# Designs tried in a protein design chat: VH-VL binders against p19838r805to892. Part 7

Target 1, 88 residues: p19838r805to892
Amino acid sequence: QGDMKQLAEDVKLQLYKLLEIPDPDKNWATLAQKLGLGILNNAFRLSPAPSKTLMDNYEVSGGTVRELVEALRQMGYTEAIEVIQAAS

## First folded at step 1 (VH-VL)

Design s02 (framework fv_sutimlimab)
Fold by ESMFold2-Fast, scan of step 1:
Structure s02 (fold): chain C 88 residues (1-88), chain A 121 residues (1-121), chain B 109 residues (1-109)
Amino acid sequence: as target 1 above (88 residues)
Amino acid sequence: EVQLVESGGGLVKPGGSLRLSCAASGFTFSSYSMSWVRQAPGKGLEWVATISSSGSYIYYLDSVKGRFTISRDNSKNTLYLQMNSLRAEDTALYYCARDLSYYEGDAFDIWGQGTLVTVSS
Amino acid sequence: QIVLTQSPATLSLSPGERATMSCTASQSVSSSYLHWYQQKPGKAPKLWIYGASSRATGVPSRFSGSGSGTDYTLTISSLQPEDFATYYCQQYDSSPPWTFGQGTKLEIK
């Protein structure tokens, strides 16, 4: 399964909370770089909800759940991966 | 039927090179991450490298990093491992394995028969 | 690097007996990423249990896996002749390297 639209809203909300932490290795800005969206980081930073804006852009660009999990794995973010996996 | 068939193993001297191939059939190859796992004679299993379905994410065991290159050709349903600067410690049976989805914890679901690599003077 | 230690290294039993073997991780591993493989001499490994407790397709119900955190167990309730093999635990948790235990060899007494 590759479609981001299949990811439930409550799972997305849990991911947003995990990505809003100050840890530079585990925040939304680092995830954006891993997903190839780092050039938009200033726009995301100015958003009232950076993680949501990032995920919305990723989905619109054709991003997949598999690629999201791989990016989180590169970040060593086991907790975020578990949130996605538990929803399966 | 789902199967993986490895080839390319052989006897080489230290410092030599070999290219391993893994031919996949019976499933949509482009949808799965693939891995190489080796087993030295009489020893246990050791993971070597993994490549994502698109080829965009690649991981290596530290001791092979810079010497081995994993790659794939989705149009030919084939996985490769280019091995350079081979050492005696690389002597092993090399298995090609398919990674299940992250829903199944990326377990190694299907394994090939293995191809033997012997590094000896 | 997460080190997986299996115990015992060799387990000598007779058909009909219960087999229990353990896999201990050097640090906590998510049970979702702890797997067991069965390997017979001269053959490739087979996925046997994934996610600590789920039997792979075709695996008999006499096999059960359990555990969480650092301690995992594989149990065979009543050994059959075809069960004598080497069993490996493996973790595929958040970051590489993915590691295997050293294996428990189940041999006939």
Scores: ipSAE 0.012, ipTM 0.705, lowest interface PAE 8.3, mean pLDDT 87

Design s03 (framework fv_sutimlimab)
Fold by ESMFold2-Fast, scan of step 1:
Structure s03 (fold): chain C 88 residues (1-88), chain A 121 residues (1-121), chain B 109 residues (1-109)
Amino acid sequence: as target 1 above (88 residues)
Amino acid sequence: EVQLVESGGGLVKPGGSLRLSCAASGFTFSDYYMSWVRQAPGKGLEWVATISSGGSYTYYLDSVKGRFTISRDNSKNTLYLQMNSLRAEDTALYYCARGFDEYSLGYFDYWGQGTLVTVSS
Amino acid sequence: QIVLTQSPATLSLSPGERATMSCTASQSVSSNYLHWYQQKPGKAPKLWIYGASSRATGVPSRFSGSGSGTDYTLTISSLQPEDFATYYCQQYGSSLPYTFGQGTKLEIK
């Protein structure tokens, strides 16, 4: 399946924290670009929670867990992938 | 075809140590979480330890914490379980198992044949 | 930790009969994280049903899984000789540890 709704809320919260770091290779803005949502990065930046706004937008657009993991793999973000694979 | 082959089991006295190995082939080993699951003679299945795909995160059954160490060498497609301070209750057939799939559903899709560990005085 | 209780412990039936066995969780688990394994004597377990209702590759259509929350069922519509085995349910409901039920042994009557 790969439906984003399969991810528990605590897993999503852990992912959001990992994506809100200053490292340009490992933050929500780079993930947004990899997911095809980079054009909305200015709107995400203005959100109180950019990572949550990005992920909510991705889910509403029909995004999948498989494509999310693939994007994180392209970023070299092993820690974020491991959080998702643990599926807590 | 996916293959997992365990080795390293044997007879050991209480308090002793043993290292198990699992040789993986037929898939990209570095993409998968790997686990050890044991089964005492005539008993059911019990999860022992899991290691993340990159090796950064390890998880253990409470009764083996501090005694067992799970590790992996992705360059050799090999999973390990170092067992120290062995107890009679650790006697079991130890299976190497592959999990998670790409959906993170937490099942074990392929299992090895198992390697027997007997802890006896 | 979440405890899985399987019933019956032993199910004695003949080929051609319908088999039904249950797995009850001590607290609610998502069906996506409830799985079943088949184990024959002297062999490793095989993934049989994942996500409560999806058959693993090669599993015959006579096998079906169902359930949600705390109650899950594995059904075999018409037993074949090769189906006699022990079946284990397993959960990964919120995080580690993974836990297994004690197993239901399906034996020939």
Scores: ipSAE 0.000, ipTM 0.590, lowest interface PAE 17.4, mean pLDDT 84

Design s04 (framework fv_sutimlimab)
Fold by ESMFold2-Fast, scan of step 1:
Structure s04 (fold): chain C 88 residues (1-88), chain A 121 residues (1-121), chain B 109 residues (1-109)
Amino acid sequence: as target 1 above (88 residues)
Amino acid sequence: EVQLVESGGGLVKPGGSLRLSCAASGFTFSNYAMSWVRQAPGKGLEWVATISGSGGYTYYLDSVKGRFTISRDNSKNTLYLQMNSLRAEDTALYYCARESYPWDSGGFDYWGQGTLVTVSS
Amino acid sequence: QIVLTQSPATLSLSPGERATMSCTASQSVSSDYLHWYQQKPGKAPKLWIYGASSRATGVPSRFSGSGSGTDYTLTISSLQPEDFATYYCQQYGYSPPITFGQGTKLEIK
């Protein structure tokens, strides 16, 4: 599924908070790698909001909610998946 | 042209504190993530901490979490490392290093001369 | 997280000889995030090879890097006196921590 623009801003903000933890298996940098955007990780880290910059880049590149959920599933990040699915 | 100059190292007893500084010049400081990398006498390199260009995000080696704080003042082009609850194993030469932005790969393209921190009785 | 193991720990060679040293990662690393540093006694490290194979500015053409996945190699085709130093590999596996190998010391035989 679906267009990333369909995710409400409050859902995105909750996701950003979950991705800004020190766990290397569950942070924004690992998600970027799974989404094929890992090359930009240093640029994302230089941003005041890496998770938002990552998601903005993913959306502009035509990324889908389905691929995002699949990447989070590969990371074992059940809590992040639930935030997205609760909004469906 | 690019210069990084560390200061603040010295001899301190276990449990003590030190604050390291790194004065940067020759580039737009706020555009670069900055790191501290240490090297114990006769040993290899160990990454300690990184701070994003804006200062909004910080990352630490597990053994220093809760004890060390990396920070920066972009108006002064200065990077800091506040070190609390120092242990003998923190003894090392501490380097300030700039992460390579043009390649966006997390490599360190410029390093300072280092400042020595010795933790002993 | 990702452990880098360099081999050999010490490499003893003469000027004019070929040097080859390896860096092995405990899990796959993108070659874009594998870098090599040269460090001479009493000096700070210098970025030498970035992205596994690209020479940093000023690095002589006799230096080459290669590899992918878990296995990376730094080669010096014909050693010059100024090349004797310790070489470190480093990775950033898309997330902290950033880690270094233990180093390979290249010394005069």
Scores: ipSAE 0.000, ipTM 0.601, lowest interface PAE 14.7, mean pLDDT 84

Design s05 (framework fv_sutimlimab)
Fold by ESMFold2-Fast, scan of step 1:
Structure s05 (fold): chain C 88 residues (1-88), chain A 123 residues (1-123), chain B 109 residues (1-109)
Amino acid sequence: as target 1 above (88 residues)
Amino acid sequence: EVQLVESGGGLVKPGGSLRLSCAASGFTFSSYWMSWVRQAPGKGLEWVATISSGGSSTYYLDSVKGRFTISRDNSKNTLYLQMNSLRAEDTALYYCARDEGIYYDRSGYFDYWGQGTLVTVSS
Amino acid sequence: QIVLTQSPATLSLSPGERATMSCTASQSVSSSYLHWYQQKPGKAPKLWIYDASSRATGVPSRFSGSGSGTDYTLTISSLQPEDFATYYCQQYGSSPSYTFGQGTKLEIK
């Protein structure tokens, strides 16, 4: 299963907070679309923690940190990329 | 042509300080993460510190935390390593390396290295 | 912290022979974050293989990298005199962020 498990919990928590904003260019729903998981957006939306549910699902599907960063780059989300690159 | 040139190494006593510099040319320095990697005489490679492209994020080997400070001046295309409270175990050739971080669709490898500058910590 | 262990520490072979060396991680690493360097005496390391299997610019086709999870291998199909060097594997994304193996020294028999 991918390499998402290598991200420290504090990094994931910072990422979740950045993705729980109303900005359509910088939220979890847009990231899900970029990661090819947009079909599951209804399930994520019904979760009490959509960003966590999205990332857990991406991790289980074998998602990689590299593809996650590529998606964030396409979104122009430099702050989120820096959080991940800075992973402890 | 990408070039990285280190300077500032020398002989210093335990507890002393040195400041290393790395002059970069041939690429847009401000767009790359940069790292210091050291190699003790006859030993293997050991990562020491990394700094983000804008200088806002820094990362260190546990044994140098609180003693070493990585910094950069993008207007001068120069990377620095301030080394305080030096120990005999810090004796090594120190390399400046360009860090191909995730931001550029590359996965944390060092594609260009300088020649290294020797730091010897002895009484 | 992810530890990389290289085996063997020293490999003594003659030109024309096949060389195989291993890099084992203490826990699973993505192949996208495992890289190899070649270092000759008195010289800086050179990026040799990145993303487990991609040859860096100028690296001859006789070099191949493979592996996934915890087990990675660098193979040289037919050794040339210029290939005798120390090879280091490296991974990204653990604490510390960049960990190197101890190196495999490839020397002339």
Scores: ipSAE 0.000, ipTM 0.594, lowest interface PAE 15.0, mean pLDDT 84

Design s06 (framework fv_sutimlimab)
Fold by ESMFold2-Fast, scan of step 1:
Structure s06 (fold): chain C 88 residues (1-88), chain A 121 residues (1-121), chain B 109 residues (1-109)
Amino acid sequence: as target 1 above (88 residues)
Amino acid sequence: EVQLVESGGGLVKPGGSLRLSCAASGFTFSSYGMSWVRQAPGKGLEWVATISGSGGRTYYLDSVKGRFTISRDNSKNTLYLQMNSLRAEDTALYYCATDSEYLFGDYFDYWGQGTLVTVSS
Amino acid sequence: QIVLTQSPATLSLSPGERATMSCTASQSVSRSYLHWYQQKPGKAPKLWIYGASSRATGVPSRFSGSGSGTDYTLTISSLQPEDFATYYCQQYESSPPLTFGQGTKLEIK
């Protein structure tokens, strides 16, 4: 399934940047809802780095790269998927 | 729901060219990587080429590199395979398939019915 | 290039029997990057097992995938008539190339 720990830090940082854009269909809040973590969105919003806090929580909860990519696909976020796949 | 329909196959002489098309419907085409996978008559599956959802990255089987070009038109939900300098060994049923693009762990979720390419004198 | 070798090439069994087929990689492959497909004559392949052990949507529970490293197995606990098909394993450990095994044909005895 792809362990989230296999993603390099630079790939995660690029993903965080993409999730901080103002597009309501392509931001961390929408991703959180797709990943089943939407109830924590107020906590994420209060974080200095919402996308990082979301991804850290997702990883700790046993989230997989496969489910992350599926959620991004449902959002139509091709660029975010490409960042994950371009990992070296 | 999800449909992939291949076309463009046919009989061609060695050294000839063909362009295959794959018309996609029922999903957000630009969000999926796409691949061509071929199967020679009575033989197994062989991956040929992959293109990313944006079209920014392409990968090829070594034996077709420089002869085949994979491309896509996301505005038309269509995948293409331009095949040049065809050889008898390229004779196969060519499948269009969605590529999960799962961090190099790619698997093929949906497949078309295939289009037959026969390279013969 | 990682080569996948499937064994046996042909498996002849009767409905109700247990089927076991293997896929051996020339180099270690992560479980997440090994998948299985089912193909019936005249039809396109169907994704059957992904990530070594996860059943694709609609795949019956009698199918199970297992293995790690270089050795992977697909098992069918009690064959049904619709299970007779050719099964292919596939890897994509690190891009490219992606490779398939040669297939195991499961046929009625």
Scores: ipSAE 0.000, ipTM 0.609, lowest interface PAE 12.5, mean pLDDT 85

Design s07 (framework fv_sutimlimab)
Fold by ESMFold2-Fast, scan of step 1:
Structure s07 (fold): chain C 88 residues (1-88), chain A 120 residues (1-120), chain B 109 residues (1-109)
Amino acid sequence: as target 1 above (88 residues)
Amino acid sequence: EVQLVESGGGLVKPGGSLRLSCAASGFTFSDYAMSWVRQAPGKGLEWVATISSSGGYTYYLDSVKGRFTISRDNSKNTLYLQMNSLRAEDTALYYCARPDYGSYEWFDPWGQGTLVTVSS
Amino acid sequence: QIVLTQSPATLSLSPGERATMSCTASQSVTSSYLHWYQQKPGKAPKLWIYGASSRATGVPSRFSGSGSGTDYTLTISSLQPEDFATYYCHQYGSSPPYTFGQGTKLEIK
């Protein structure tokens, strides 16, 4: 499984920065859809930190690092996967 | 079949340099982070360095920071370790190892290793 | 960094006997990130048990791993001649360095 709480804070912060880009194929909104949390995208958008709010909700819902990596792979987000793989 | 084959080891004087190579085959090399793990003669295993799948992120054992550089060429399916300012304590068999693709990071497979001897 | 301490350093037993060896972490480790490797002289290590309790492909059922938190155990229920080797535990935490125990050498009596 891979508990999200095991990811180092610096890894999470780098991931949040990568997910805040305006590219529709590589942002937090697309990741939320892939993780099954797309119905909450309007709530995330209203947050001062959408990427962090998304990832906090994913963790609370029992989300795993493996599923996160799978979602990023589907998005073709190699840089985000590298951040997780090198340090997790 | 998934294989890792190391080369480049040898005898070198303290303060010298060596460049190790690891040739990968049987998998999509660019999808995986890669690591170097060493083992001094008769001693245990010690992680040395890890490089991300694209080469954008590198991590090192504190005692080798500033002396060793891990790099990769995904077009050639090859991992490298440039070792500068070598010390007697760096004498070891150096293994190329592939971390797990997912998130749990066990090492499988391992190469057979290449011996680096720093002559005192 | 997380220090892994293995005990005993050397275990001398005969074929047919039960072997038990431990790995103790200096702080709690998630069991999914605790792994065991088998190494024979002159050979590279082989993944043996991953995630504390899952046998790698080809590992005989006589091998079992258990544990959580700081205490982990590798057990061999009835030793075969091919089982005599050095066993290393390994963890990665939330960030490098990845650390290994010093190894338990299982030798024939």
Scores: ipSAE 0.006, ipTM 0.599, lowest interface PAE 15.0, mean pLDDT 85

Design s08 (framework fv_sutimlimab)
Fold by ESMFold2-Fast, scan of step 1:
Structure s08 (fold): chain C 88 residues (1-88), chain A 119 residues (1-119), chain B 109 residues (1-109)
Amino acid sequence: as target 1 above (88 residues)
Amino acid sequence: EVQLVESGGGLVKPGGSLRLSCAASGFTFSSYAMSWVRQAPGKGLEWVATISWSGGSTYYLDSVKGRFTISRDNSKNTLYLQMNSLRAEDTALYYCARVDSYEYGLDYWGQGTLVTVSS
Amino acid sequence: QIVLTQSPATLSLSPGERATMSCTASQSVSSYYLHWYQQKPGKAPKLWIYGASSRATGVPSRFSGSGSGTDYTLTISSLQPEDFATYYCQQYGSEPPWTFGQGTKLEIK
C-alpha cells in the first residue's frame, strides 16, 4: 500500500526510535493524531511497540510517505524528516 | 563509560532559590532526553521534570510547575534545574538521570545532590 | 494520572528463599513502558528490569519480570545477600506525569 513500502527497514527503525521519546510534540501518539489514526491510540499504547504498530496500520490503510512527511512537518520534527529524506 | 555528576544542592530558607547542575560524560548528551528525580529522606522516588534531547519540550510534576525550570546546554553537556519559591516539601536528594531512547527507562543515574529547605 | 501501588510494602525473607513482589496500575499500561529499579541504602537507583521483562546489563538471571495491563510482578528465584534492597516500579509512557510505585523493601529476616 502506497509509498510506505519504499521505506527501508533501517529507516523505519530509526523513525520508531525518534517517535518513542516522551516529548508529546514528537512522539508516536501525536503522529497518530496527525495521520488520522488517533482513535486507535489506546490500542497502540497497549502494543509492545507502539510506533511499529502505528506505522504498520498506516501502511495497511494506504498511507503515503508524502503525508507522513507532511505530518512530521506539522509536528516540527525536522530530525525525523531528515531520516526519511536521507534514504532518497 | 556513562557518568552523571550533580552539584548545587545546599541549605536554603523557604521562598529561596537554588540552581542544580548535572555534568554528563561518556555518551552523546544531545541525543538523549534527561530527567530530574527526587527522594525525600526515608521516602520513595518522585519524578520532577524531563527535558527533550533538543530542549524544545519540558515536562513537570504539577506541584513544581511555575517554580522549577529544567534546561540544558548541549554544547557543555550539562543539565540544569532552577528551583524558585522553595518549600519545606521540596527537601530531598535530587538525581539527574538519562532517558533511554527505546523504552523511556532511566538507565543511568548520578549520585544525587541534597537540597534542604528549612527555616 | 496513573497511580502505581506496590505490594507488599515490606518483604522479610532469608537468603535462598524465593521473593515475589507486585506492582498494580490504576489503569492499563503497556508492558513496554513499565520498568523496575533496584536501590541499595545510600546509593542511587539502578535500572533493573525494563519493558516489564528484560533484564538490564549485569542483572543476574535469578531476576525475572512479567505482567501486562494493570498487573506486574518481579520475582527473585533464590535470594542472595546482595539482593536485599528496595525495588521500585515505574511507568514511563508517552505522556506525563511519569510515576513510581512507593517501593517494596526486601529485608533480611
Scores: ipSAE 0.006, ipTM 0.642, lowest interface PAE 11.5, mean pLDDT 85

Design s09 (framework fv_sutimlimab)
Fold by ESMFold2-Fast, scan of step 1:
Structure s09 (fold): chain C 88 residues (1-88), chain A 123 residues (1-123), chain B 109 residues (1-109)
Amino acid sequence: as target 1 above (88 residues)
Amino acid sequence: EVQLVESGGGLVKPGGSLRLSCAASGFTFSRYAMSWVRQAPGKGLEWVATISGSGDYTYYLDSVKGRFTISRDNSKNTLYLQMNSLRAEDTALYYCAKGLDYYSEDSWAFDIWGQGTLVTVSS
Amino acid sequence: QIVLTQSPATLSLSPGERATMSCTASQSVSSSYLHWYQQKPGKAPKLWIYGASNRATGVPSRFSGSGSGTDYTLTISSLQPEDFATYYCQQYGTSPPYTFGQGTKLEIK
């Protein structure tokens, strides 16, 4: 089980909503690229919930909360980082 | 209900200034990128400016850079467009438009539009 | 900047006929970021097709979108009176500037 398994579902849901905005700087597609999963962006796009599908794939791939927070920091997404850190 | 109401349009002389406002209701305003899209009389749609949900990032059509400033006040659920050094070619109906919430869909479309506010630049 | 060119500029047809219109991008765009809008005179545009092929809520099944890369098409299989409008393609969600095509006016013959 990776670090991602330990994030509560309500924290994940709040993160998904923040990533499902049409802001080119702060969306799930940009996050996917920074997490090394950009090659799967078309598959995520076909999902009814792209952010959830992205995060499920990241978790299965052994992704960590530390690297997720670093990617969000590179995106300048302070609000998303606060959601994750406040729940810890 | 989700609603966008524009105001501030009017008649101004070339070189003048005007500030447009868009009052948003029915959704969490700070979560969505917001845009201004204009349409000159009898012509097609032209994107003018976009601001990110946080307000940290702004994007502009080249012909308006340095003259127009998009901004937002998330505490008041209001979008603004400050227009300076207005030219005759800026004459258009200006629409406020909301970016789509992807939680249920998979696109960057403008899903909600206001009815527009008319800006006429004439001597 | 990416320029979107729509063809034809005007399409004159009768109810019951098939309509096809195209949108060509000056460089490749992701189909996920190509959208179509319907606009009737005196009204704001309505999102009609998003991500090249997905119908927006309430859009009839006679409408279909397709395409990839630089070439995109909107098709109406059997025109109804309420379908006569101007249709705009748009690319959004790539690097700005975000752009619209010049529109295809679908008018009754």
Scores: ipSAE 0.000, ipTM 0.581, lowest interface PAE 13.0, mean pLDDT 82

Design s10 (framework fv_sutimlimab)
Fold by ESMFold2-Fast, scan of step 1:
Structure s10 (fold): chain C 88 residues (1-88), chain A 121 residues (1-121), chain B 109 residues (1-109)
Amino acid sequence: as target 1 above (88 residues)
Amino acid sequence: EVQLVESGGGLVKPGGSLRLSCAASGFTFSSYAMSWVRQAPGKGLEWVATISSGGDYTYYLDSVKGRFTISRDNSKNTLYLQMNSLRAEDTALYYCARDRFGEYPDYMDVWGQGTLVTVSS
Amino acid sequence: QIVLTQSPATLSLSPGERATMSCTASQSVDSSYLHWYQQKPGKAPKLWIYGASSRATGVPSRFSGSGSGTDYTLTISSLQPEDFATYYCQQYYSSPPITFGQGTKLEIK
């Protein structure tokens, strides 16, 4: 239920690694679509770190950890959810 | 008709500078990311630089970073490549290419005719 | 950086024959981000196949693309004279650099 600033940096780094995989159901681009940021996917892909750029944009837009977890649940990405929830 | 027209190529000495231009017509230029791709005589394609649709993000081939600058003027529908400290290995035909906006994944669907850059003494 | 390696570098065939060429990525890519371009001598490249298997507008049905992960193939079922060209694969899967294969030159035997 917190804002994105509550996520520790090490948790974010683990999440970025999980989102930088070639699986279309489990990558940062699909997450961006679920978070309503899909229109920016071209800009994210041009970034050296697409997952970080996506998450920075999501945080600036007032995104919440709760909605992030819900989007990951819709993607079936249990491992990503566990990384976030293990950190509380 | 969707079209890209490059200009600004020419013969230049090592260490010299050139600015390439790409005039876009027939589409909403501000909606597309744009790239420069080069091809040395008799060689394959090599990506050089890309700029996002709004100009906020720019990316470069490592060997040109710090020497080349990609920019755009959306009000004039024009893409630029400022090339400084030119080297013999920069000799190539330089193509302007459009990334397909609104498609995921993106690809380069429109290419210009190319403008030749020759770096020689 | 994802390196794309095309093989063979040169393919010498006659009209009517079947052509098969490959593109191998140094790491797995999503097939949706792998594309092929055709380039004839003295001309700009043309988008030919996008997303590994979709033909671009105007591309004849004799051309087919396939593949997943690290291995991709472009096939021409029966060569016509206008098909002799150089073919490049390209990936745009992750953040830059955008990379091209070195090309497969399809030439008349």
Scores: ipSAE 0.006, ipTM 0.590, lowest interface PAE 14.0, mean pLDDT 83

